# Ledger of designs, part 140: miniprotein binders against q96jn8r1131to1294

Target 1, 164 residues: q96jn8r1131to1294
Amino acid sequence: TLEFLENHGKNILLSNGNRTATRVASYNQGIVVINQPLVPQLLVQVRIDFLNRQWTSSLVLGVITCAPERLNFPASACALKRAAWLLRGRGVFHNGLKICEKFGPNLDTCPEGTILGLRLDSSGGLHLHVNGVDQGVAVPDVPQPCHALVDLYGQCEQVTIVNP
Below, E stands for the ipSAE of ESMFold2; O stands for the ipSAE of OpenDDE; V2 stands for 0.75 times the mean of E and O plus 0.25 times the DockQ between their complexes.

## First folded at step 13 (miniprotein)

Design tj18 (at its last look DockQ between E and O 0.91; V2 from the best seeds 0.90)
Fold by ESMFold2, look of step 13:
Structure tj18 (fold): chain B 164 residues (1-164), chain A 98 residues (1-98)
Amino acid sequence: as target 1 above (164 residues)
Amino acid sequence: DELEEKIREIILRAMELVRKGELEEALELIVEAIRLAVENKDKELLVTAIWLIAYIARKLGDPELLEKVLELAEEAYELTEDPDIKYYIARLERALEE
C-alpha cells in the first residue's frame, strides 16, 4: 500500500493509484514523498520510467526527517536546509552539505528501467539498493521517523513505486 | 566565506575518516568543526557536526566523552531549534545508560 503522498511538487501528476509520479513541466518542482516512514523491514523501491536526456542532472533520492503531509516543498530537493539526507549524482548530502564525495553509482547516469531502493537497517543506517543490489550504508544513524523522497529533477520525468 | 568553507571541508574529511573506521581522528576534526561553527554562528553546519560527533561518541563508547557530547548537543539544540538534535540527544542518553 505504498503510494506517493498527495502533498508533492507543483509539476507532479500522480497516477496508477498514486504509485506513479510524472513531472509534466520544466525541470524542477518534482518532489514526491512516500506515504509511510521507513522501518527496518520496509524496502521502498522506485523504477525510473522516463528520462529526458536533454538535461545533464537527474533524480535525487533520499529521506526527510520531518512530517511531510503539510510541508511546503522548495523547487528542488537540493534547497532543503533542514531534515534532509539526499543522494545526488555521486554524492551524499545533509541539509545541502556534502558529507560524502562518492557513494554507489552516479544517479545522473542511471538508465530507464533502473530500480532504486531505500531502506533503514536496524542501526538506523540508510541503505541504497540498485537493481536489487545493496550498495551499503549511505548515511549512518538517520533520525527516525524518516520518509523516502524522490525529486524528479532534470532528466527524470517519471518514476513508479514497485514492490520488492 | 572562507571560514564557512573550512568548516565544510573539515566535516567532509571527518566523515571520510568515519567511513574508514578512523574514529579517533574523525573525533579530533569534528570537535574543531563544532568550535568553528559556534564561533562563526553557522547553525546549519552545527547541526551536521552534532549528528556526526554524536555518532562517533556512541561508537567509541567512552562515558566521559558521551557526557561531554550530550552537553554539546543540548547547547546546539538551544542554538538551532532543530528537532533532529533531540533525536541525537535521546540516542546519547541511551548510550550512557549502558
Scores: ipSAE 0.876, ipTM 0.938, lowest interface PAE 0.6, mean pLDDT 93
Fold by OpenDDE base, look of step 13:
Structure tj18 (fold): chain B 164 residues (1-164), chain A 98 residues (1-98)
Amino acid sequence: as target 1 above (164 residues)
Amino acid sequence: DELEEKIREIILRAMELVRKGELEEALELIVEAIRLAVENKDKELLVTAIWLIAYIARKLGDPELLEKVLELAEEAYELTEDPDIKYYIARLERALEE
């Protein structure tokens, strides 16, 4: 079963069998990682449960290729400088470097209830899904194994893993 | 760092070309990025550049190019010791066997 690892940002509280992550303080320190690695054709999805509009940015979504149980999480996913592929706003980033300026919908403006998904295709391409709609390949040839990462940042205060 | 910013811009442009299917032009840019990254001793940017060139090479499928990129990837691994580069090396090697 899919759940968030116990190794997470210090402002995260896990509940609902570790399928729900809530950021209970500040606007950062909200990184969580899903336990099972992404494998081809597996769709991993999270739903945005609650947004706090006092902040500007929102969640960051992506994958890491390092061992998640050993990861020392920075305050934000944007500070990851290795083994990290991230979707922020409409941008795609590798180890903090922008590799795409305009991809998919703006994650900063996704409303509550939005379901975001990640999926590897048979060629190793990382796909973003939004409310069940494949937005295309965000990153081609992502190293495997990799784990889905969610940074509950800014407005995003709660997400829940949901089944397809 | 002006040179670092230049490398960042080249990689961004190269990726855009890749998305458009303009692989040959992307290849030219990413080769330049790699050269500059090595010159500037920028290991982080080198890792990203190696990822992209490895993908381009596999998409183009030219054996001679694959061999050259494999060599570059191996050299980059020696410099950075980034485990992800080992993945790219393996992918390149498999491509050469096809």
Scores: ipSAE 0.916, ipTM 0.958, lowest interface PAE 0.4, mean pLDDT 96
ESMFold2 (binder alone), look of step 13: mean pLDDT 84; pTM 0.819

Design tj2 (at its last look DockQ between E and O 0.90; V2 from the best seeds 0.89)
Fold by ESMFold2, look of step 13:
Structure tj2 (fold): chain B 164 residues (1-164), chain A 98 residues (1-98)
Amino acid sequence: as target 1 above (164 residues)
Amino acid sequence: DEREEKIREIILRAMELVRKGELEEALELIVEAIRLAVENKDKELLVTAIWLIAYIARKLGDPELLEKVLELAEEAYELTEDPDILYYIARLEKALEE
């Protein structure tokens, strides 16, 4: 079964058999990684459980292409300068570089209950799903193996891994 | 840094062209971005540019282009030491074998 990895951001508390991550302080230090690499064609999903509208920005979703078990996470996923393909706000970023202006919904406005999914296609393209609906290829040819990453940033204070 | 911003803009534009299927035009842009990134020692931008040119070369499928991009990726690995470039190299080598 999929779980959040025990190596995570400093402000994260894992619960529900490590399937739920809660940021318990501040606005950052909330990076979590799912314990198994993405398996091509299989969907991995998280539900946004709790938002604190005190903040203006929200979660970051994406993948890392390096081994996560002993990685030293920065305070925010935006500071990752290697091995990171991230969806933030309305954009897609590689290692902090914007590579797409607008893709899918604005993550900063997704409400509680939204289910966000990641899937590798057979060509190595990374797809975003929103409430079960495929948004298309965010990034072609992502290096494999890669792991799903969520940064419980700003508004986003809790997410839970859910089955598709 | 005006040079760094120029490289960022070229890569973003090249990716826009790739999404439209304009691979030859995207190739021209990404070759320029790589040249500038090497000159400016922008290792992070070089890694992204190599990802994109390797993808473009594989989509175009021309063996001569694939060989040239493979050499470029190998040089970029020497400069950056980013393991993701090894993945791109492997994909380029596989494309040449097929």
Scores: ipSAE 0.862, ipTM 0.934, lowest interface PAE 0.7, mean pLDDT 93
Fold by OpenDDE base, look of step 13:
Structure tj2 (fold): chain B 164 residues (1-164), chain A 98 residues (1-98)
Amino acid sequence: as target 1 above (164 residues)
Amino acid sequence: DEREEKIREIILRAMELVRKGELEEALELIVEAIRLAVENKDKELLVTAIWLIAYIARKLGDPELLEKVLELAEEAYELTEDPDILYYIARLEKALEE
């Protein structure tokens, strides 16, 4: 079963069998990682449960290729400089470097209830899904194994892993 | 750092070309980015550049290019020790066997 690892940002509280992550303080320190690695054709999805409009920006979604149980999480996913592929706003980033300026919908403006998904295709391409709609390949040829990462940042205060 | 910014911009442009299917033009740019990254000792940027050139090489499928990029990736691994490069190397080797 899919769940968030116990190794997470210090402002995260896990509940609902570790399928729900809530950031209970500040606007950062909210990184969580899903336990099972992404494998081809597996769709991993999270739902945005609650947004706090007092903050700017929102969740960051992506994958890491390092061992998640040993990862020392920075305050934000944007500070990851290795083994990280991230979707922020409409941008795609590798180790902090922008590799795409305009991809998919703006994650900063996704409303509560939005379901975001990640999926590897048979060629190693990382796909973003929004409310069940494949937005295309965000990153081609992502190293495997990799784990889905969610940074509950800014407005995003709670997400829940949901099944397709 | 102006030089670092230049490398960043080249990589971004190269990726845009890749998305457009303009692989040969992307290849030219990413080769330049790699050269500059090595010269400036930008190991982090080198890792990203190696990822992209490996992908381009596999998409183009030219054996001679694949061999050259494989060599480049191996050298980059020696410099950076980034385990993701090992994945790219394996992908390149598999491509050469096809």
Scores: ipSAE 0.916, ipTM 0.958, lowest interface PAE 0.4, mean pLDDT 96
ESMFold2 (binder alone), look of step 13: mean pLDDT 85; pTM 0.837

Design tj3 (at its last look DockQ between E and O 0.90; V2 from the best seeds 0.89)
Fold by ESMFold2, look of step 13:
Structure tj3 (fold): chain B 164 residues (1-164), chain A 98 residues (1-98)
Amino acid sequence: as target 1 above (164 residues)
Amino acid sequence: DELEEKIREIILRAMELVRKGELEEALELIVEAIRLAVENKDKELLTTAIWLIAYIARKLGDPELLEKVLELAEEAYELTEDPDIKYYIARLEKALEE
């Protein structure tokens, strides 16, 4: 079964059999990673459970291409300068470099209940799903293995892994 | 850094062209971005540029281009030590055997 990995940001509390992640302090230190790599047949989905709209920015979603079990996570996923492909706000980023201005919805405005999904296609393209709808290829040819990451940043205080 | 910002804009534009299927125009831009990133010693920008040129080269499928990009990726690995570049090198080597 998919779970959040025990190695996570320091402000995260895992519950619900490690399928729910809650940021219990501050606005950052909220990185979580799914406990197995993406493979083409695997769709990883999380539901946004709780938002605090007093913050401007919200969650970051993406993948890392390095082993997550012993990684020292930075305070924010956006500080990752290697091995990181991230969706943030309206943009797509690789190692902090914007590679697409606008892809899919603006993550900063997604409401509670939104289900966000990540999967690889057979060509190594990273797809975003929103409420079951494939938004297309966010990043072509992502190195494998890669691991799904969520940063419960700013507005986002809780997400839960859900079945497709 | 004015040069760093220029490289960032070139890579973003090249990726926009890739999304539109304009691979040969994207190739021209990303070659320039790589040259500038090497001169500026910008390892993060170089890594992204190598990912993109490797992808473009594999999509175009020209053996001479694949060989040039493989050499470029090998040089970039020496500069960056980024394991993801080893992944790109392996995919380029595989493509050359086809």
Scores: ipSAE 0.872, ipTM 0.934, lowest interface PAE 0.6, mean pLDDT 93
Fold by OpenDDE base, look of step 13:
Structure tj3 (fold): chain B 164 residues (1-164), chain A 98 residues (1-98)
Amino acid sequence: as target 1 above (164 residues)
Amino acid sequence: DELEEKIREIILRAMELVRKGELEEALELIVEAIRLAVENKDKELLTTAIWLIAYIARKLGDPELLEKVLELAEEAYELTEDPDIKYYIARLEKALEE
């Protein structure tokens, strides 16, 4: 069963059998990690449940290649400088470095109800799915094992893991 | 840091070329990025550059290139001790066996 780990950002409250993450304070400190590592052809999906339009930015989605149980989470995923591959807005980042300027839809403008997915292909490419549509390879050759990470940042205040 | 910014830009451009399938030109750029990263002792940028060159080398499939990139990756690992580089070393070694 896919769940968020108990090791999470300090502003996160887990519920619904740890399948729902809610940021209950401020605009940051909202990082969560999914318990099971990504394996080829496994589609991991989260649904955006609630947005707070007080803020401008939204969630960050990606993977980490370090042990999630030991990770000391910074205030935002963007502060991760190692073992991190992130999708923010339309950009793709590795350890804080932009490696792609325009990829897929703008995550900052995804409405409530949007289902975002991550999947490794047989070649190790990390795919983004949006509402069931494969947006293509965001990052080729991602190190394995890796875990899906969601940063409930800015507007994004709640997400839920959903099954395909 | 001006040199750091230059390296960042090169990596971004190289990745764009990779997405376009222009692997040979991407290779030239990423080699330069690695050279500059080593010169500037920028371990973080070096790690990213090694990721990309390893991917390019495997896609091109040239054994001589694979050997050279493997050597670069091993040297980079000695410098950074980044576990992700070990992953790419293993990928390169496997590619050489095929």
Scores: ipSAE 0.910, ipTM 0.956, lowest interface PAE 0.4, mean pLDDT 96
ESMFold2 (binder alone), look of step 13: mean pLDDT 84; pTM 0.816

Design tj4 (at its last look DockQ between E and O 0.91; V2 from the best seeds 0.89)
Fold by OpenDDE base, look of step 13:
Structure tj4 (fold): chain B 164 residues (1-164), chain A 98 residues (1-98)
Amino acid sequence: as target 1 above (164 residues)
Amino acid sequence: DELEEKIREIILRAMELVRKGELEEALELIVEAIRLAVENKDKELLVTAIWLIAYIARKLGDPELLEKVLELAEEAYELTEDDDIKYYIARLEKALEE
C-alpha cells in the first residue's frame, strides 16, 4: 500500500492511513515522501486537495535517490542539493540546477482536484502524468531505486495519494 | 561566480539539444561543461554533467565513446563519491557489453 513516510517536514500532519498530507502551518516545511520506491510502469499519483491563495507558488513534485527514512528535510525541496530531481512550475531541476525551462503544465497553476502522477518507463525515464495524461519524459535515466517526493509548498496545503 | 553560471547555461542548452534529438551537438557542449566543472572544482555541477553525458553516450551507442565516458564517470566518482554516478557507471558498463 502506498503511503507517506513518517519522516516528513515538520509542518506536515498525516491522516487517512498516511495517505493524506496536510501542511498545517506557514508556507513551507511541507516535504513528504512516498514509502514504496518507483519501479518501472508503476504509476504513483497524488491529488491536490486544497489550495491556499494567500501564498504564491505551489507544490513541487519529484524523486529522491537517497534513503528517505534518513533524509533530513530542508524547509523546501528546492534546497536539496543532492539526489533530487524536481518539477517546479514548468521547470525541471536536478540538485537545484535547472535542466529544463518549459516542461508540461505549470504546476503553480494546477487547480484543486488535479491528479499528478509519476512513472518510470522501461528505459528509466521519469514521466509526469496530469489527470491521467502522460506529459512525456521529464527526466531521462533517473537512478534507481528512487522515491516520489511531494513538497507541499506555497498554495498547496493538502494532497492525497490516489490509485490509478 | 561567472564560470559557474556559464557551466549552468551550457548544461541547460545541452539538455535542450538532447530533447530535440541533436545528440552530437549536445555531446560537444556537455564535454565542455565537464571540463569547466573540473577546472572550477564544481563537484555538484559535475554530477549533473556526468548524468547527461552518460545518457548521451548510451543513446549514441558508440563503443569508443562509451569507454571514454566511462573513464570520465569513474574519475568524477573519485572526486565526488556521488552514488548516482556509481549508478551511471554501471549503466555504461552494461551498454559496453551489448
Scores: ipSAE 0.915, ipTM 0.958, lowest interface PAE 0.4, mean pLDDT 96
Fold by ESMFold2, look of step 13:
Structure tj4 (fold): chain B 164 residues (1-164), chain A 98 residues (1-98)
Amino acid sequence: as target 1 above (164 residues)
Amino acid sequence: DELEEKIREIILRAMELVRKGELEEALELIVEAIRLAVENKDKELLVTAIWLIAYIARKLGDPELLEKVLELAEEAYELTEDDDIKYYIARLEKALEE
């Protein structure tokens, strides 16, 4: 079954059979990774359970292309300078470099209850889903294997893995 | 670092062109970005540029272009030691099999 890995950011508490991640302190140290690599037909979805609107920015969503089990996570996903493809706000970033100004909805404004999904297509394109609706290819040709990552940053204090 | 900022802007512009389907113009830009990244020894930007040129080459499908980009990716791997480039090399090799 899909779960968050036990290797995660320092401010994360896992619950609900490791399917729920809560950031229990501060605004960062909230990186979590899904326990299986993305493969075609696997749709990884998380629901935004709780937001604290006192913070400016919200969650970051994306993938890493290196093995996550022993990775030493930075405080925030945006500090990843290798093997990382991230959606933040409306932008898309590779290794900290902005490669797209606007893609999909603004993640900083997604309300509680929003279901965000990631999947690979058959050509290696990374797709974002929002409430079950495919937003298209965020990043073409992502290296495989890759692993879905959520950074419970700022506003985002809790997410839960949900079934498609 | 003005050169680093220029390389970043070129890559972003090239990706915008790719999203518009203007692959030939994107190719011209990304070739320039790679040359500048090598000159500036900017390994991180080189990795991103190689990802994009490899993708463009596969979409254009020209065997001569694919061969040139494969050689470029192999050199970039030697410079960066970034394992993601090995993935791009494998995809370019597969595309050359027709």
Scores: ipSAE 0.862, ipTM 0.931, lowest interface PAE 0.6, mean pLDDT 93
ESMFold2 (binder alone), look of step 13: mean pLDDT 83; pTM 0.813

Design tj5 (at its last look DockQ between E and O 0.94; V2 from the best seeds 0.90)
Fold by ESMFold2, look of step 13:
Structure tj5 (fold): chain B 164 residues (1-164), chain A 98 residues (1-98)
Amino acid sequence: as target 1 above (164 residues)
Amino acid sequence: DEKEEKIREIILRAMELVRKGELEEALELIVEAIRLAVENKDKELLTTAIWLIAYIARKLGDPELLEKVLELAEEAYELTEDDDIKYYIERLEKALEE
């Protein structure tokens, strides 16, 4: 079963059998990683459970292509300079470099209850799903193995892994 | 850095062309981005550019291009030590087995 990895941002509390992540302090240090690598048959989905609208920015979603056990997490996922493919706002980023200005919905405006999904297709393309709807390929040919990452940043204070 | 920002813009435009299926135009841009990134020693930008040119080369499928891009990726690995570039090298090698 999919769970958040015990190696996570320092402001995270895991609960619900490690399927729920809550940021319990500040606005950052909220990185969590799914414990299994993405494979074509696997759709990793998280539901946004709780937002604090006092903050301007919201969660970051994506993958890391290095082993999660070796990663010392920075305060935010956007500071990752290697092995990181991230969706933030409407943008797609590789190692902090914007590679697409607009892909899918604006993550900063997703309400509570939104279900966000990630999967790899058979060609290594990273797909975003929003409320069950495939948004297409965000990034072609992502290195494998990779793990799904969520940064409970700013507005986003709680997410839960849900089944497709 | 003016040179760094130019490289960023070229990569973004090349990716826009890839999304439109304009692979040969994207190739021309990304070759220039790689040249500039190597000259300017921009390791992070070089890594992204190598990902993209390796993808483009595999989609186009031309053996001469694949061989050239493999050499570029090997040089980029020596400069960056980025393990993701090893992944791209493996994919290029497999593509050359036709």
Scores: ipSAE 0.868, ipTM 0.934, lowest interface PAE 0.6, mean pLDDT 93
Fold by OpenDDE base, look of step 13:
Structure tj5 (fold): chain B 164 residues (1-164), chain A 98 residues (1-98)
Amino acid sequence: as target 1 above (164 residues)
Amino acid sequence: DEKEEKIREIILRAMELVRKGELEEALELIVEAIRLAVENKDKELLTTAIWLIAYIARKLGDPELLEKVLELAEEAYELTEDDDIKYYIERLEKALEE
C-alpha cells in the first residue's frame, strides 16, 4: 500500500491511513515522501485536494534518490542540493539546477482535483502524468531506487495518494 | 559567479538539444561544461553534467565514447562522492558489455 512516510516536513499532518497530507501552518515545511520506491510501470499518483489562494506558487513534485527515512527535510524542496529531481511550475530541476524550462503544464496553476502522477519507464525515464495523460519524459535516466516526493508548498495545502 | 552561470546555461542548452535528438551537438556542449566545472571545482554542477553526458554516450552507443565517459564518471565520483554518479558508472559499464 502506498503511504506517506512518517518522516515529513514540520507543518505536515498525515491522515487517512497516511494517504493524505495536510499542511496545517504557513506556506512551507510541507515535504512528504511516498514509502514505496518507484519501479518501472508503477504509477504513483496524488490528487490536489485543497488550494489556498493566499499564497503564490504551488506544489513541487519529483523524486529523491537518497534514503528517505534519514532525510532531514529543508523548508522547501528547492533547497535540496543533492539526490533531488523536481518539477516546479513548468521547470525541471536537478539538485536546484534548472535542466528544462518548459515541460508539461504549469504545476502552479493546476486546480483542485488535478491528479498528478509519476512513473518510471523501462529505460529509466521519469514520466509526468496529469489527469491520467502521459506528458512525456521529464527526466531521462533517473537513478534507482528513487522515491516520489511532494512538497506541499504555497497554495497547495492538501494532497491525497490515489490509485490509478 | 560568471563561470558558474555559463556552466548552468550550457547544461540547459545541452538538455534542450538532447530533447531534440541532436546528441552530437549536445555532447560538445556538455564536454565544455564538464571542463569548466572541474576548473571551478563546482562539484554539484559536475554531478549534473556527468548525468547528462552518461545518458548521451549510452544513446549514441559508441564504445570508444562510452569508455571515455566512463573514465570521466569515475574521476567525477572520486571528486564528488555522489552515489548517483556511481549509478551512472554501472549503467555505462553495462552498455559497454552490450
Scores: ipSAE 0.908, ipTM 0.955, lowest interface PAE 0.5, mean pLDDT 96
ESMFold2 (binder alone), look of step 13: mean pLDDT 82; pTM 0.801

Design tj6 (at its last look DockQ between E and O 0.90; V2 from the best seeds 0.90)
Fold by ESMFold2, look of step 13:
Structure tj6 (fold): chain B 164 residues (1-164), chain A 98 residues (1-98)
Amino acid sequence: as target 1 above (164 residues)
Amino acid sequence: DELEEKIREIILRAMELVRKGELEEALELIVEAIRLAVENKDKQLLVTAIWLIAYIARKLGDPELLEKVLELAEEAYELTEDPDIKYYIARLEKALEE
């Protein structure tokens, strides 16, 4: 089954069979990674469970293309300068470089209950799903293997892996 | 850094062209971005630029272009040591064998 990897940000508490991640302090140190690589036809989905509107920015969603089990995560996913493809706010970023101004929804405004999904297509394109609706290819030809990553940043204090 | 910002803008524009399907125009931009990134030793930007030119070359499918881009990717790997470039090299090699 899909679960969050035990190697995670320092402010994360895993629960619900490691399918729920909660940021229990501060606004950062909230990176979690799904324990299995994305493969064609696998849709990884997380539900936004709790938001704290004290903060302005919210979760970051994406993939890492290096082995995650022993990686030393930075305080925020946006500080990853290698092996990272991220959706933040309205933008798409590779290794900290913006490669798309606007793709999909503004993640900073997604409400509690939103279900966000990631999958690879047959050509290695990374797709975002929002509440079951495919938003298209965020990034063509992402290196494989890669793992889905969520940074419970700012507003986002809890997400849960959901099954179809 | 004025040059670094220029390279970033070129890559963003090239990706916009790719999303619109304007691959030949995107190729011209990304070739310039790579040249500048190599000269300026911008390893981070070079990795992104190599990803994009490798993708463009595979979409265009021209064997001569694929061979040139493969050489660029191998040189970029020597400069950056980024394992993701090895992935791009493998994809280019597969495209040449087809």
Scores: ipSAE 0.884, ipTM 0.941, lowest interface PAE 0.5, mean pLDDT 93
Fold by OpenDDE base, look of step 13:
Structure tj6 (fold): chain B 164 residues (1-164), chain A 98 residues (1-98)
Amino acid sequence: as target 1 above (164 residues)
Amino acid sequence: DELEEKIREIILRAMELVRKGELEEALELIVEAIRLAVENKDKQLLVTAIWLIAYIARKLGDPELLEKVLELAEEAYELTEDPDIKYYIARLEKALEE
């Protein structure tokens, strides 16, 4: 069963059998990691449940290649400088470095109800799915094992893991 | 840092070329990025550059290139001790066996 780990950002409250993450304070400190590592052809999906339009930015989605149980989470995923591959807005980042400027839809403008997915292909490419549609390879050759990471940042205040 | 910004730009451009399938040109750029990263002692940028060159080398499949990139990756690991580079090394070694 896919769940968020108990090791998470300090502003996160887990519920629904740890399948729902809610940021209950401020705009940051909202990082969560999914318990099971990504394996080829496994589609991991989260649904955006609630947005707070007080803020401008939204969630960050990606993977980490370090042990999630030992990770000391910074205030935002953007502060991760190692073992991190992130999708923010339309950009793709590795350890804080932008490696792609325009990829897929703008995550900052995804409405409530949007289902975002991550999937490794047989070649190790990391795919983004949006509402069931494969947006293509965001990052080729991602190290394995890796874990899906969601940063409930800015507008994004709640997400839920959903099954395909 | 001007040099750091230059390296960042090169990596971004190289990745764009990779996405377009222009691997040979991407290779030229990423080699320069690696050289500059080593010169500037920028371990973080070096890790990213090694990731990209390893991918390019595997896609091109040239054994001589694979050997050279493997050597670069091993040297980069000694410098950075980044565990992800060990993954790239393993991928390169597997490619050489095919």
Scores: ipSAE 0.918, ipTM 0.959, lowest interface PAE 0.4, mean pLDDT 96
ESMFold2 (binder alone), look of step 13: mean pLDDT 83; pTM 0.812

